VH-VL binders against Putative dimethylsulfoniopropionate lyase DddL (dddL). Designs and how they scored, part 32

Target 1, 232 residues: Putative dimethylsulfoniopropionate lyase DddL (dddL), of Cereibacter sphaeroides (q3j6l0)
Amino acid sequence: MHSLSERVEQLRLNDCPDWLYLLHEFDALYRQGSDGGSRPIRTHRKRVRDSLALIVEANPAVNDRPPEVKPVTAHLGRALDLGERGAVQGMSRALARVAGRLTWEYGYEKVPKALARKYAYCEILGPRGPICAERLILGFVLFAPSTTYPQHSHKDIEESYISVAGAWSENDAAVHAPGSLILNRPGLEHRITTGDLSPCLLAYAWTGSEERLNQPGMKLSSPRKARIEKGI
Short names: E, the ipSAE of ESMFold2; O, the ipSAE of OpenDDE; V2, 0.75 times the mean of E and O plus 0.25 times the DockQ between their complexes.

## First folded at step 10 (VH-VL; framework fv_dalutrafusp)

Design X03 (from U03 with light chain S30W; at its last look DockQ between E and O 0.51; V2 from the best seeds 0.00; counts 0 for: pae E 2.7 > 2)
Fold by ESMFold2, look of step 10:
Structure X03 (fold): chain C 232 residues (1-232), chain A 119 residues (1-119), chain B 107 residues (1-107)
Amino acid sequence: as target 1 above (232 residues)
Amino acid sequence: EVQLVQSGAEVKKPGESLKISCKASGYSFTSYWINWVRQMPGKGLEWMGRIYPGDSDTNYAGKFKDQVTISADKSISTAYLQWSSLKASDTAMYYCARLYDNWGYFDYWGQGTLVTVSS
Amino acid sequence: DIQMTQSPSSLSASVGDRVTITCRASQDIWYYLNWYQQKPGKAPKLLIYDASNLETGVPSRFSGSGSGTDFTFTISSLQPEDIATYYCQQYDNRPYTFGQGTKVEIK
């Protein structure tokens, strides 16, 4: 027998004000400190904001993804409450409006067992949606209390994290300022350690080529031995 | 101070092999792409390809695929461009250049290596 | 491959003149375009990145603009030391491609 397929008018960003307002909060986060910080940080912030502006102007497609949870998402409500008390409360409020529609996932092909219950990320803008884009990825990473998360750089990708809620430290130094940015530069390895009492929520951005962003992945930071060429 | 120092000029005959070098200093060699750019006499710039020394990942422009080999030796922070059999049409200036940070533009260039191939 | 068409191929101008060079991409490359200067006998030097951002130490008489497919490089007041060939270069996608160059001379 035959089946009937539902045809629905393609939703676009301008039809989805809660998604658009969330993107406004990302722009605000990356505007903070635009003239301060090191040149790599200033360049990265400008790339994120310029790319986001071009994407918003294009009124991209919005394709809902099935909601997904991970063990860590039990902490999301507390993280949002903490964020509403902080300097970036607009981001927490905007995220809360779409919280039930988020698709939480792992960024590793093989997730370390120590991390599986203690972190997850969700994409809000990127090749997989819900807000479709090919040259920028925006999203959130959520950590349980007492989590150590190694960061590592990726070739052909600039990656940053901005604090939204919760206590954390970087490389055993106390870094706990709303709106603080960590840029994952080549040759710098960072370790994030979250506090014992509350979860931690970070916003993230990836800039890079369309080809690379369509194949995103995270690997635990580790030294790699040199590879022998196969006769390229 | 970031620096890329290339090997000296070469005069070769068709059919000979050649390997020219680009020695890097002042930064984490394994964490940045190194690119090779050709400039034939009186002509413009052509991107040939690149290598990520940390894992030896390479990419080539189509016209240079299978014409040259790009490699790196992490122990001495050196990238290489290599021909197994030179042609007269390989006469050119060859530059190595670093790709800025994770993605962007060529922020540091070597001084160039002139390769002359004639009988 | 993304083709970069640069115009003019050469020009001659007087000291103090405003010089304009254009670069057209065969497809939309957003703002992922750089401008390089190559003086005779020297390696190329980055002047402008991401279409409009001046590299550190580059004089403010140099500027760039544009996005999408059409880009412009300007020298507001040509100086004798600006004798060089100028190249646009896209980095949106591999292979990274250059325009054919614009040779700038003092008449």
Scores: ipSAE 0.547, ipTM 0.797, lowest interface PAE 2.7, mean pLDDT 85
Fold by OpenDDE, look of step 10:
Structure X03 (fold): chain C 232 residues (1-232), chain A 119 residues (1-119), chain B 107 residues (1-107)
Amino acid sequence: as target 1 above (232 residues)
Amino acid sequence: EVQLVQSGAEVKKPGESLKISCKASGYSFTSYWINWVRQMPGKGLEWMGRIYPGDSDTNYAGKFKDQVTISADKSISTAYLQWSSLKASDTAMYYCARLYDNWGYFDYWGQGTLVTVSS
Amino acid sequence: DIQMTQSPSSLSASVGDRVTITCRASQDIWYYLNWYQQKPGKAPKLLIYDASNLETGVPSRFSGSGSGTDFTFTISSLQPEDIATYYCQQYDNRPYTFGQGTKVEIK
């Protein structure tokens, strides 16, 4: 009786419509809207779109990760509800379809106590999956109300946030609303704050070299002393 | 306006040490990679290495590893390329260049430093 | 290391002519390719970034296309001031590497 080792066929993106449609929503987010006259923003948006197109065309492997929740995910339902009312309702709906399959993480060896219940991120596309890619990372960041995300930077990674739900600010410069895009150039120090009324959900994209994206080295840039003085 | 200004032409003998400079202005020096590119006479461009002045992280092309040293002084927004012992084969134009998005393209270049090594 | 093969090594064309230069990468580099112009005695100047984007201030007669391994640089109408050597450069992986260059001259 030759045990037909059922070759578990590797799932690919085209076999996973919910993931595919979520990626389409990412494409739409980075395709729609104005670059505000900013060359860096325009270039970054194009990079994300072009990269995503190439990845989708290649029909990448999909490796489901074990679902993981964090305390902040208690706010995900509300964030999704709010997102459905806004300019990016398609993204919110697509995300909702895969909400139970998300792996929420902190990204730090040691998460500050102030963030442990108020912050998490999940990768959708990237080296860690579930959608496998080496040259682009897409995901979401979720904040509880009244959150301060400490100052940090990415040395060799260009990052963008697109607001899905909630109000937030970066570096105290502006209050961002759903549909707003914020670009963080490599090396740019940035701090995030959220409002006190609603959770904040951000779609994020990382562009960079394959080597760097595989080891993003997320580190808080602010000295501990400075964080303590700021109540973080 | 972003500017990279390099030190003047050098004429040296084999075995001599040399340090050339690239002074940056018009932007945050510590936030962008500075690269060195060699161009031998009548030849193409060769990337030698780079430095991130913010933390002095340095990368070299294999060909230039241990052949040159790249450094930076952030207090005066200056990057350096140095040789401990020059060879005749080091005769070339050397350019410093800024990496715009820290992984993409070289948007600003120095005017170049001609190094001539002859006996 | 990623090898960039540029062709031709040199060309001569008339003012107003369409000029095409090609660059081939030894591996798939997506769109991580830039084009530079170097005039005699001058530093290189960025013309095209990310395979097809025109750098600010660069004339529209310059363009780039391609992805993966094959890339094309085009001057739609060659001008006297375009006499230079042109280089492609990949930034997919370190070390960054350049094509051999194409010397463009006017007849």
Scores: ipSAE 0.429, ipTM 0.796, lowest interface PAE 1.7, mean pLDDT 92
ESMFold2 (binder alone), look of step 10: mean pLDDT 94; pTM 0.943

Design X04 (from W06 with heavy chain W103Y; at its last look DockQ between E and O 0.55; V2 from the best seeds 0.00; counts 0 for: pae O 4.2 > 2)
Fold by OpenDDE, look of step 10:
Structure X04 (fold): chain C 232 residues (1-232), chain A 119 residues (1-119), chain B 107 residues (1-107)
Amino acid sequence: as target 1 above (232 residues)
Amino acid sequence: EVQLVQSGAEVKKPGESLKISCKASGYSFTSYWINWVRQMPGKGLEWMGRIYPGDSDTNYAGKFKDQVTISADKSISTAYLQWSSLKASDTAMYYCARLYDNYGYFDYWGQGTLVTVSS
Amino acid sequence: DIQMTQSPSSLSASVGDRVTITCRASQDIYYYLNWYQQKPGKAPKLLIYDASRLETGVPSRFSGSGSGTDFTFTISSLQPEDIATYYCQQYDNRPYTFGQGTKVEIK
């Protein structure tokens, strides 16, 4: 009796409608709205959309990761509820469909104690999956109310946030609302603060070379002196 | 306006040391990678390496590793390319170039430094 | 290292002609390809980035297309000032690598 080793067929994106629809919502987020007259923002949005289109067309592998929660995920329900009322309700709903399948992470070797209960991110598309891609990372960042995300930067990686739920600020420059896009150019130091009333949920995109995205090297920023020297 | 201004042409003998410079202006010097590109006479472009002046992080192409040293002085917004011992085969035009988004394309270039090494 | 192969190595065309240059990568580099123009005695100048995006100030007669391994650079109507060597360059992985160049001349 030759045990037909059932070749577990690799799941692909087209086999996973909930993931596919979530990616469609990402496409919509980066397609909709104005670039505010900013060429860098326009270029970045196009990069994300073009990359995503190519990835989807290629029907990439889907490798479900073990679900992981973090303390901050206690706020996810509220964040999703708020998101459904906002300008990006489609994203919130799509995310809710896969909420139980998310792998929440800190992304740092050492997470500050103050941040450990108030922050986490999850990758949806990227080198780590579940949707496999080498040249684009899509995911979410969740903050509890009254969170200060410490100053950091990303070398060789361009990052954008799109607000899904909650109010937040970056570098004390403005208060962002659902639908707002913030671009962080490579090397740009940025600090995030959230309001005290509601959790904050951000969709994020990373663009960069294959090499860099596979090793993003998330580190907290150097002391103030180094920042000043960088003109930040 | 962003500008990269390189040092003047050099004529050297084999075995001599050389350090050429690229002075940047019109932008935050410490926030962008500076790259060095070699072009031998009548040949194409070769990426040699890069430096991030903000923290002096440096990467080299394998071919140029240990053959040259890339450095920067952020106090004067200047990047350097140096040889400890020149060879005749080092005869080339050398360009410095800024990397726009720190991972992709070179948007500004120096005018080039011609290095001639002959006995 | 990723090898970039341009074709042709040289071409001669008339003013107003459509000029096409191809670049092939030894592996999939997605759309992480740039095109540069180098005029005689001058530094290279960025024309196209991300395979198809026109750099600011570059004339619209220049364009790029392609993804994966095969890329195309086009001059829709060749002008006298376009006499130069053109290079493709990948930035998907270090070391960054250039094509061997295509010398464009006018008949």
Scores: ipSAE 0.073, ipTM 0.692, lowest interface PAE 4.2, mean pLDDT 91
Fold by ESMFold2, look of step 10:
Structure X04 (fold): chain C 232 residues (1-232), chain A 119 residues (1-119), chain B 107 residues (1-107)
Amino acid sequence: as target 1 above (232 residues)
Amino acid sequence: EVQLVQSGAEVKKPGESLKISCKASGYSFTSYWINWVRQMPGKGLEWMGRIYPGDSDTNYAGKFKDQVTISADKSISTAYLQWSSLKASDTAMYYCARLYDNYGYFDYWGQGTLVTVSS
Amino acid sequence: DIQMTQSPSSLSASVGDRVTITCRASQDIYYYLNWYQQKPGKAPKLLIYDASRLETGVPSRFSGSGSGTDFTFTISSLQPEDIATYYCQQYDNRPYTFGQGTKVEIK
């Protein structure tokens, strides 16, 4: 044990109010979303909130990750401005407080060049941190304007997205606005298409078994072959 | 209407092979895990394993690994539980069950298949 | 493997009585705990999922609570049709495991 002046303390969530306040905004998003109607959606929302409450109460470790940017992150400031003017301004403000500490990544091992400039994601809470957890992953995905992103559901997790800023559509359905949720249910293919004028920022959550969330190589849903051949 | 319909009761002798079935309807068979659960006479429930029919991915509880084979035929929406050589201790009720949204609880159950192994 | 221990193994109660069954996990399973009812000769039926959520169509006299390692299932006013064996089941990790069951009878 070193002297008190030389002791390095493990940072924990309660030492990090900006992270804690961001998690409070995640809870608010999943409690009061604009599309909390169907039973699968209500069940998923409660699972995210219950897992988050248990994690926050446990005061988990917070391990800094080196900040990383991707080409799409040039759009983050505009996305945050848009989010602050809308229905989920609390989330946008809380994310802004930690924006310089985010580690942006890709979801594919071999990402197509067109997508490499048009999207990235960052984990906020999960096995990779910065807020450590084993049974829940929370984060954000950022899209450039005019982006089409294909995805498939996973067979051992529940996955959802909630709008924070910007307009987007799912499988060519009606345009979704901030506060809208997509639940990636079994047997459904999903395609996210963002509007032409502004970037799009989504919050995401994965719930699942500890063994599944901790598997090496876990990624966002894989693309469909037909989508890749049409446009990227 | 989601349904799981199992094959009928079986009376077999030790050493014989057996393949029992679970036919699914009312949902996308290839997109949900199908599980097998054993209940020995007068005993509780034991999860045996599961299959994802879309890609034939299988998982077994350790005590059943290499004791049974779980398979599926997606062309007829049917999952199977199979023994190459039955033992008297295989006498039990066997249920198939679907896993809700592939995570959580068993939301639909078959009616059960009673397998009796005696000489 | 996660062991699930139910108490009691059996009980007998009068119609209208409050019935309580407990289930303990050998490790922290968060809220990943379900309760099933099995009547004689029938397949199990889900009553409670995620420790406390009532399945559609299940009467409100059934309830569940707990998280972590200790869970409780309650029938607030026992009815004649509640004669059954009740099982808890964890889904935190494979293999998915059940408690040994609690047989409920009318006195």
Scores: ipSAE 0.552, ipTM 0.810, lowest interface PAE 2.7, mean pLDDT 86
ESMFold2 (binder alone), look of step 10: mean pLDDT 94; pTM 0.946

Design X05 (from W06 with heavy chain D101S N102Q; at its last look DockQ between E and O 0.57; V2 from the best seeds 0.00; counts 0 for: pae O 5.0 > 2)
Fold by ESMFold2, look of step 10:
Order: C-alpha cells, then sequence, then structure tokens
Structure X05 (fold): chain C 232 residues (1-232), chain A 119 residues (1-119), chain B 107 residues (1-107)
C-alpha cells in the first residue's frame, strides 16, 4: 500500500441505485410468465432470477466503463420511447436513466460493414461490468430498422432474448410482442428480423458454467463463421 | 423418447485395444454433449470426459487424458470410448450420459458397458 | 479439481424415517449441484438438478437445498424402493466431480 489518502473506495451496487433499479427491472422481466410457458422457458427464467438474486445479495463491485457509441445507437432514444409506451415500460425507464453511461460493442471478430451500422450490444452485468459478475451476463442488443441477424446458440451457454421495444420476428415467424422470450435452443438457427419502421431493443441473459462466461470469446456468432460451419 | 444404447459387455486381455459405443436416438445428436463416466467395481462414479458431436469438441478429466479417446460418428448418431492398450485396472462399468442443454447434469444415461480385463 | 465430500458414506434407516445426506464442495460452486440415485445393477438416475429442482417424474418426498459449498439431500419418508446409492455432482467447473456416494439401506 501507498498513501491511505490516495486509495479509491470500490463503488458497490448498493451505492448505485440507478443500476440496482435496472437490475430490478431485469428480475421483473424474467418473472413475467414464471407460472406459465414451457418447462424449458420456466426453468431458464428461474435460473436467471436465482443467479441475479445471489449476485445482488453479494453487493458486487460496480466499475463504470467509458461510454461508447456505435452507429446504431442513434436509434436508442426512439427505442426507449417505444418501450416506455409498451408492456415493459419500467425497463425502458430504468435503462434511460443509465443510457449515457453505456458501452456499446460488437460481438464479431470480423464485422461486416453493413451489419456494423445496424446493431450493437452492451453488457450491464457480467465479467466486463459495469456490474461485476462471473456466472450471469445481462445486457441489451439494439437493432436498426430492417435488420436481419443470423444467430446460433453457444454449446455451453443458455441464452434468452426478451423484446423491450420494437417489432421483430424469429425465423420469419409471427411478430413477437414486447415481453416475449426466445430461448436459444441447441441445434436451432435463430434469425432475427426487425421491422422496417422502428428500431428494436432486446434484453438478453446468458447463463452457463463460470468457465465459459469468463472466456474472452463470449460474443455472438459471426455470420460468416456460422455459414462455414454448416458447410455452405 | 431419448435413448442411449451402449454396446455389450467385453472381456479382454491386458494390452488389447477396445472401442465401445453409445448410440443415441430421440433427439438431435449433434446438439448435446455426450459424456463418459467410469464406475470401478464397488466404487463411485468418475467423469472421464465428453464430446460435442456437432464439432467434435472434446474435453477430458486429467487422469484420463491420453489414456482414452472419445469420438463420435454423427452419421449414425454414435459416440465412442476407445483404448489403444487395456490394463487390468480398466475393469469397470462405463456409462455414456447426455448433458442436458448447456448445463452439467446428466438427464439420460446408457445402460452401461461392463469391461473386464483379465490375464 | 473440485472435491465433493458426502456424509455419511452409508446409512441404515427404517421405512418412514427422514433421511438426510450432506455434500460439501471444496470451493464455491454456486447452486451448480445435482443429485443422482443409483439402484443396484442399474445406471444412475437424475433426481435433483441445480441443488433444489426436482426432475420430471421424481416423487415429492425427495428434496434438495443449499448453495455455495454446503448442500443437503432429503428423503422425507423413506420407502422400500429408495434402497440405492446417492451421489452429488458439481458442474461449476470441469472436470465434473461426484461425491463418493451414500449407500442407503433399510433396517
Amino acid sequence: as target 1 above (232 residues)
Amino acid sequence: EVQLVQSGAEVKKPGESLKISCKASGYSFTSYWINWVRQMPGKGLEWMGRIYPGDSDTNYAGKFKDQVTISADKSISTAYLQWSSLKASDTAMYYCARLYSQWGYFDYWGQGTLVTVSS
Amino acid sequence: DIQMTQSPSSLSASVGDRVTITCRASQDIYYYLNWYQQKPGKAPKLLIYDASRLETGVPSRFSGSGSGTDFTFTISSLQPEDIATYYCQQYDNRPYTFGQGTKVEIK
């Protein structure tokens, strides 16, 4: 140790009510449908909520990251406005209060130019912070209008996506309402297509072994890599 | 209905090779890990390793690394456990088990393959 | 490697008794712990996953609890068909490891 006057006290979750309230909205989001839905979905929702409860109780470190924007983040304000009018408006309000502090990133090693303008994600809780955790990752994905995003599940990660705002469809199926959960099932391809008129905001949760969630490669699948792995 | 059907019992001599099988049905074989678990006579369960048949990603417990080979043939939905040179200490029951989704619990087990290695 | 220690190694109890088995992990494994039943000559069967969740078709007399390093498995009223060896198993980190087993017998 050097001088005690030079020590910086570690900021903790209980010191950060806006972050804590955002996590409360994640808990509420995953509570919806807890008495219904399929068994895999109910089990997954419970895992997310159980993990989150243990993390919150531990009063984890909060390490603010420098804010970072991507081209798609120009759509965030509209997405939050749409979400505030919808069934999950508490989430949009809570996210809005920390929006200027978010660090938006890409989940690809090689980002296609067209996709780089149409999506980004931010981690809220996980190994990279701002709310530090090793066994749960929570965050948001923002899509521009008219975006098609091919996604594959990770073999050691259970993943879910819940609509906060905007219209989207999975595998050209019917449009999902805000609050609907997509569980990323092994062996099924997930194609997310957003509507033409509005941006789309999804909340996500990733659960899995500590080993996998702490690896640097915890990112969304590359579209090119996924096609190569299928032999096309 | 998910099923894992293992090959029949084997009686071998030390130094012989052996490949036992675990044939899966009732689910997407390439989308779930298959694990191998050893149980020596009168003893408990030991995880040996696993394979993800979709891309052949394989992990071994340290004591079994380089002692056995785990493989899969996705065209016939079958996983394998193989020894190049059996030892008397390899006498055991060997189970294959499916790892549920991304999680580390084994929801379906094969019936077991008894391997007896005797001089 | 994460060592899993079960207690007791064996027990003998009467039909209707409450049976408790404990499992201790050598490090924090969150709630990433499962319980299996193995009857003589049979493959293991999953009873409880994620410390406390009953697998489909498992009778309600079986339960589990705990998180972190200390876990408990309970049979609220022992039945003759519950003669078996019970194993805990962690999956927080590889290699996955089992407890040594608890053999349950009827007096």
Scores: ipSAE 0.341, ipTM 0.739, lowest interface PAE 4.6, mean pLDDT 84
Fold by OpenDDE, look of step 10:
Structure X05 (fold): chain C 232 residues (1-232), chain A 119 residues (1-119), chain B 107 residues (1-107)
Amino acid sequence: as target 1 above (232 residues)
Amino acid sequence: EVQLVQSGAEVKKPGESLKISCKASGYSFTSYWINWVRQMPGKGLEWMGRIYPGDSDTNYAGKFKDQVTISADKSISTAYLQWSSLKASDTAMYYCARLYSQWGYFDYWGQGTLVTVSS
Amino acid sequence: DIQMTQSPSSLSASVGDRVTITCRASQDIYYYLNWYQQKPGKAPKLLIYDASRLETGVPSRFSGSGSGTDFTFTISSLQPEDIATYYCQQYDNRPYTFGQGTKVEIK
């Protein structure tokens, strides 16, 4: 009786409609709206879209990760509800379809205690999956109300946030609403704050080299380093 | 305006030490990688390494590892490339180049420093 | 290390001609490829980044295309000021590597 080793066929994106539709929503997020006259933003949006298109066309492997929750995920339901009322309702709905399959993480070796209950991120597309990609990372960041995300920067990685739900600010420069995009250039120090009334859900994109995206090296910046860089 | 200004041409003998400089202006020096690129006479471009002046993080191409030292002085917005002991084979044009706020492409270049090593 | 191979090593064309240079990577580098122009006695100048994006201030006669391993640089109408050596460069992985260059001359 030759045990037909059932070759567990590798699932691919086209076999996973919910993931595919979520990626379509990411495409829409980065396709829609104005770049505000900013060339860097325009270029970044295009980069994300072009990369995503190529990845989707290639029908990448989908490797489901074990679902994991974090304390902040208690706020995910509310964030999704709020997102459905906003300009990016499609994203919120698509995310809701896969909410139970998300792997929420902190991304730091040491997470401050205050942040541990108010922050988490999940990768949707990237080197870690579930949708496998080497040169683009897409995911979500969730904040509880009244959260301060400490100052940090990303070397050799360009990052963007697109607001899905909630109000938030970066570097105290503006209050962002659903649909708003903020670009963080490589090396740019940034701090995030959220309002006290609602959770904040952000879609994020990382672009960079294969080497860098595989080892993003997420580190919180020391306040001293930030001051030195600002010449203060 | 972003500018990278390199030190002048050098004529050296084998065995001598050398440190050439690249002074940056017109942007935040500590926020961008500075790269060094070698071009031997009549040859192509070779990436040697880079430094992030903000924290002095440094990377080298394998070929140049332990052959040269890249450093920076952020107080004067200057990057350096140095040899402890020059060889005739080090004769080349050396360029410093800024890595764009995005990774991977060099948007501004110094004018180059010609280093001639001859006995 | 990723090897970049340019073709041809040199070419001569007339003013107004279409010029095409190819670059092949030893592995898939996605679209992380740049093109530089180096005029005699000058530093390289960025023309194209991300395989097909034109750098600011660069004339529209310059273009790039390709992804994966095969890339093309094109001058739609060669001008006298375009006499230079052109280089492709990958930035998918360190060390960054350049093609050997293509010398473009005018007949």
Scores: ipSAE 0.032, ipTM 0.671, lowest interface PAE 5.0, mean pLDDT 91
ESMFold2 (binder alone), look of step 10: mean pLDDT 94; pTM 0.947

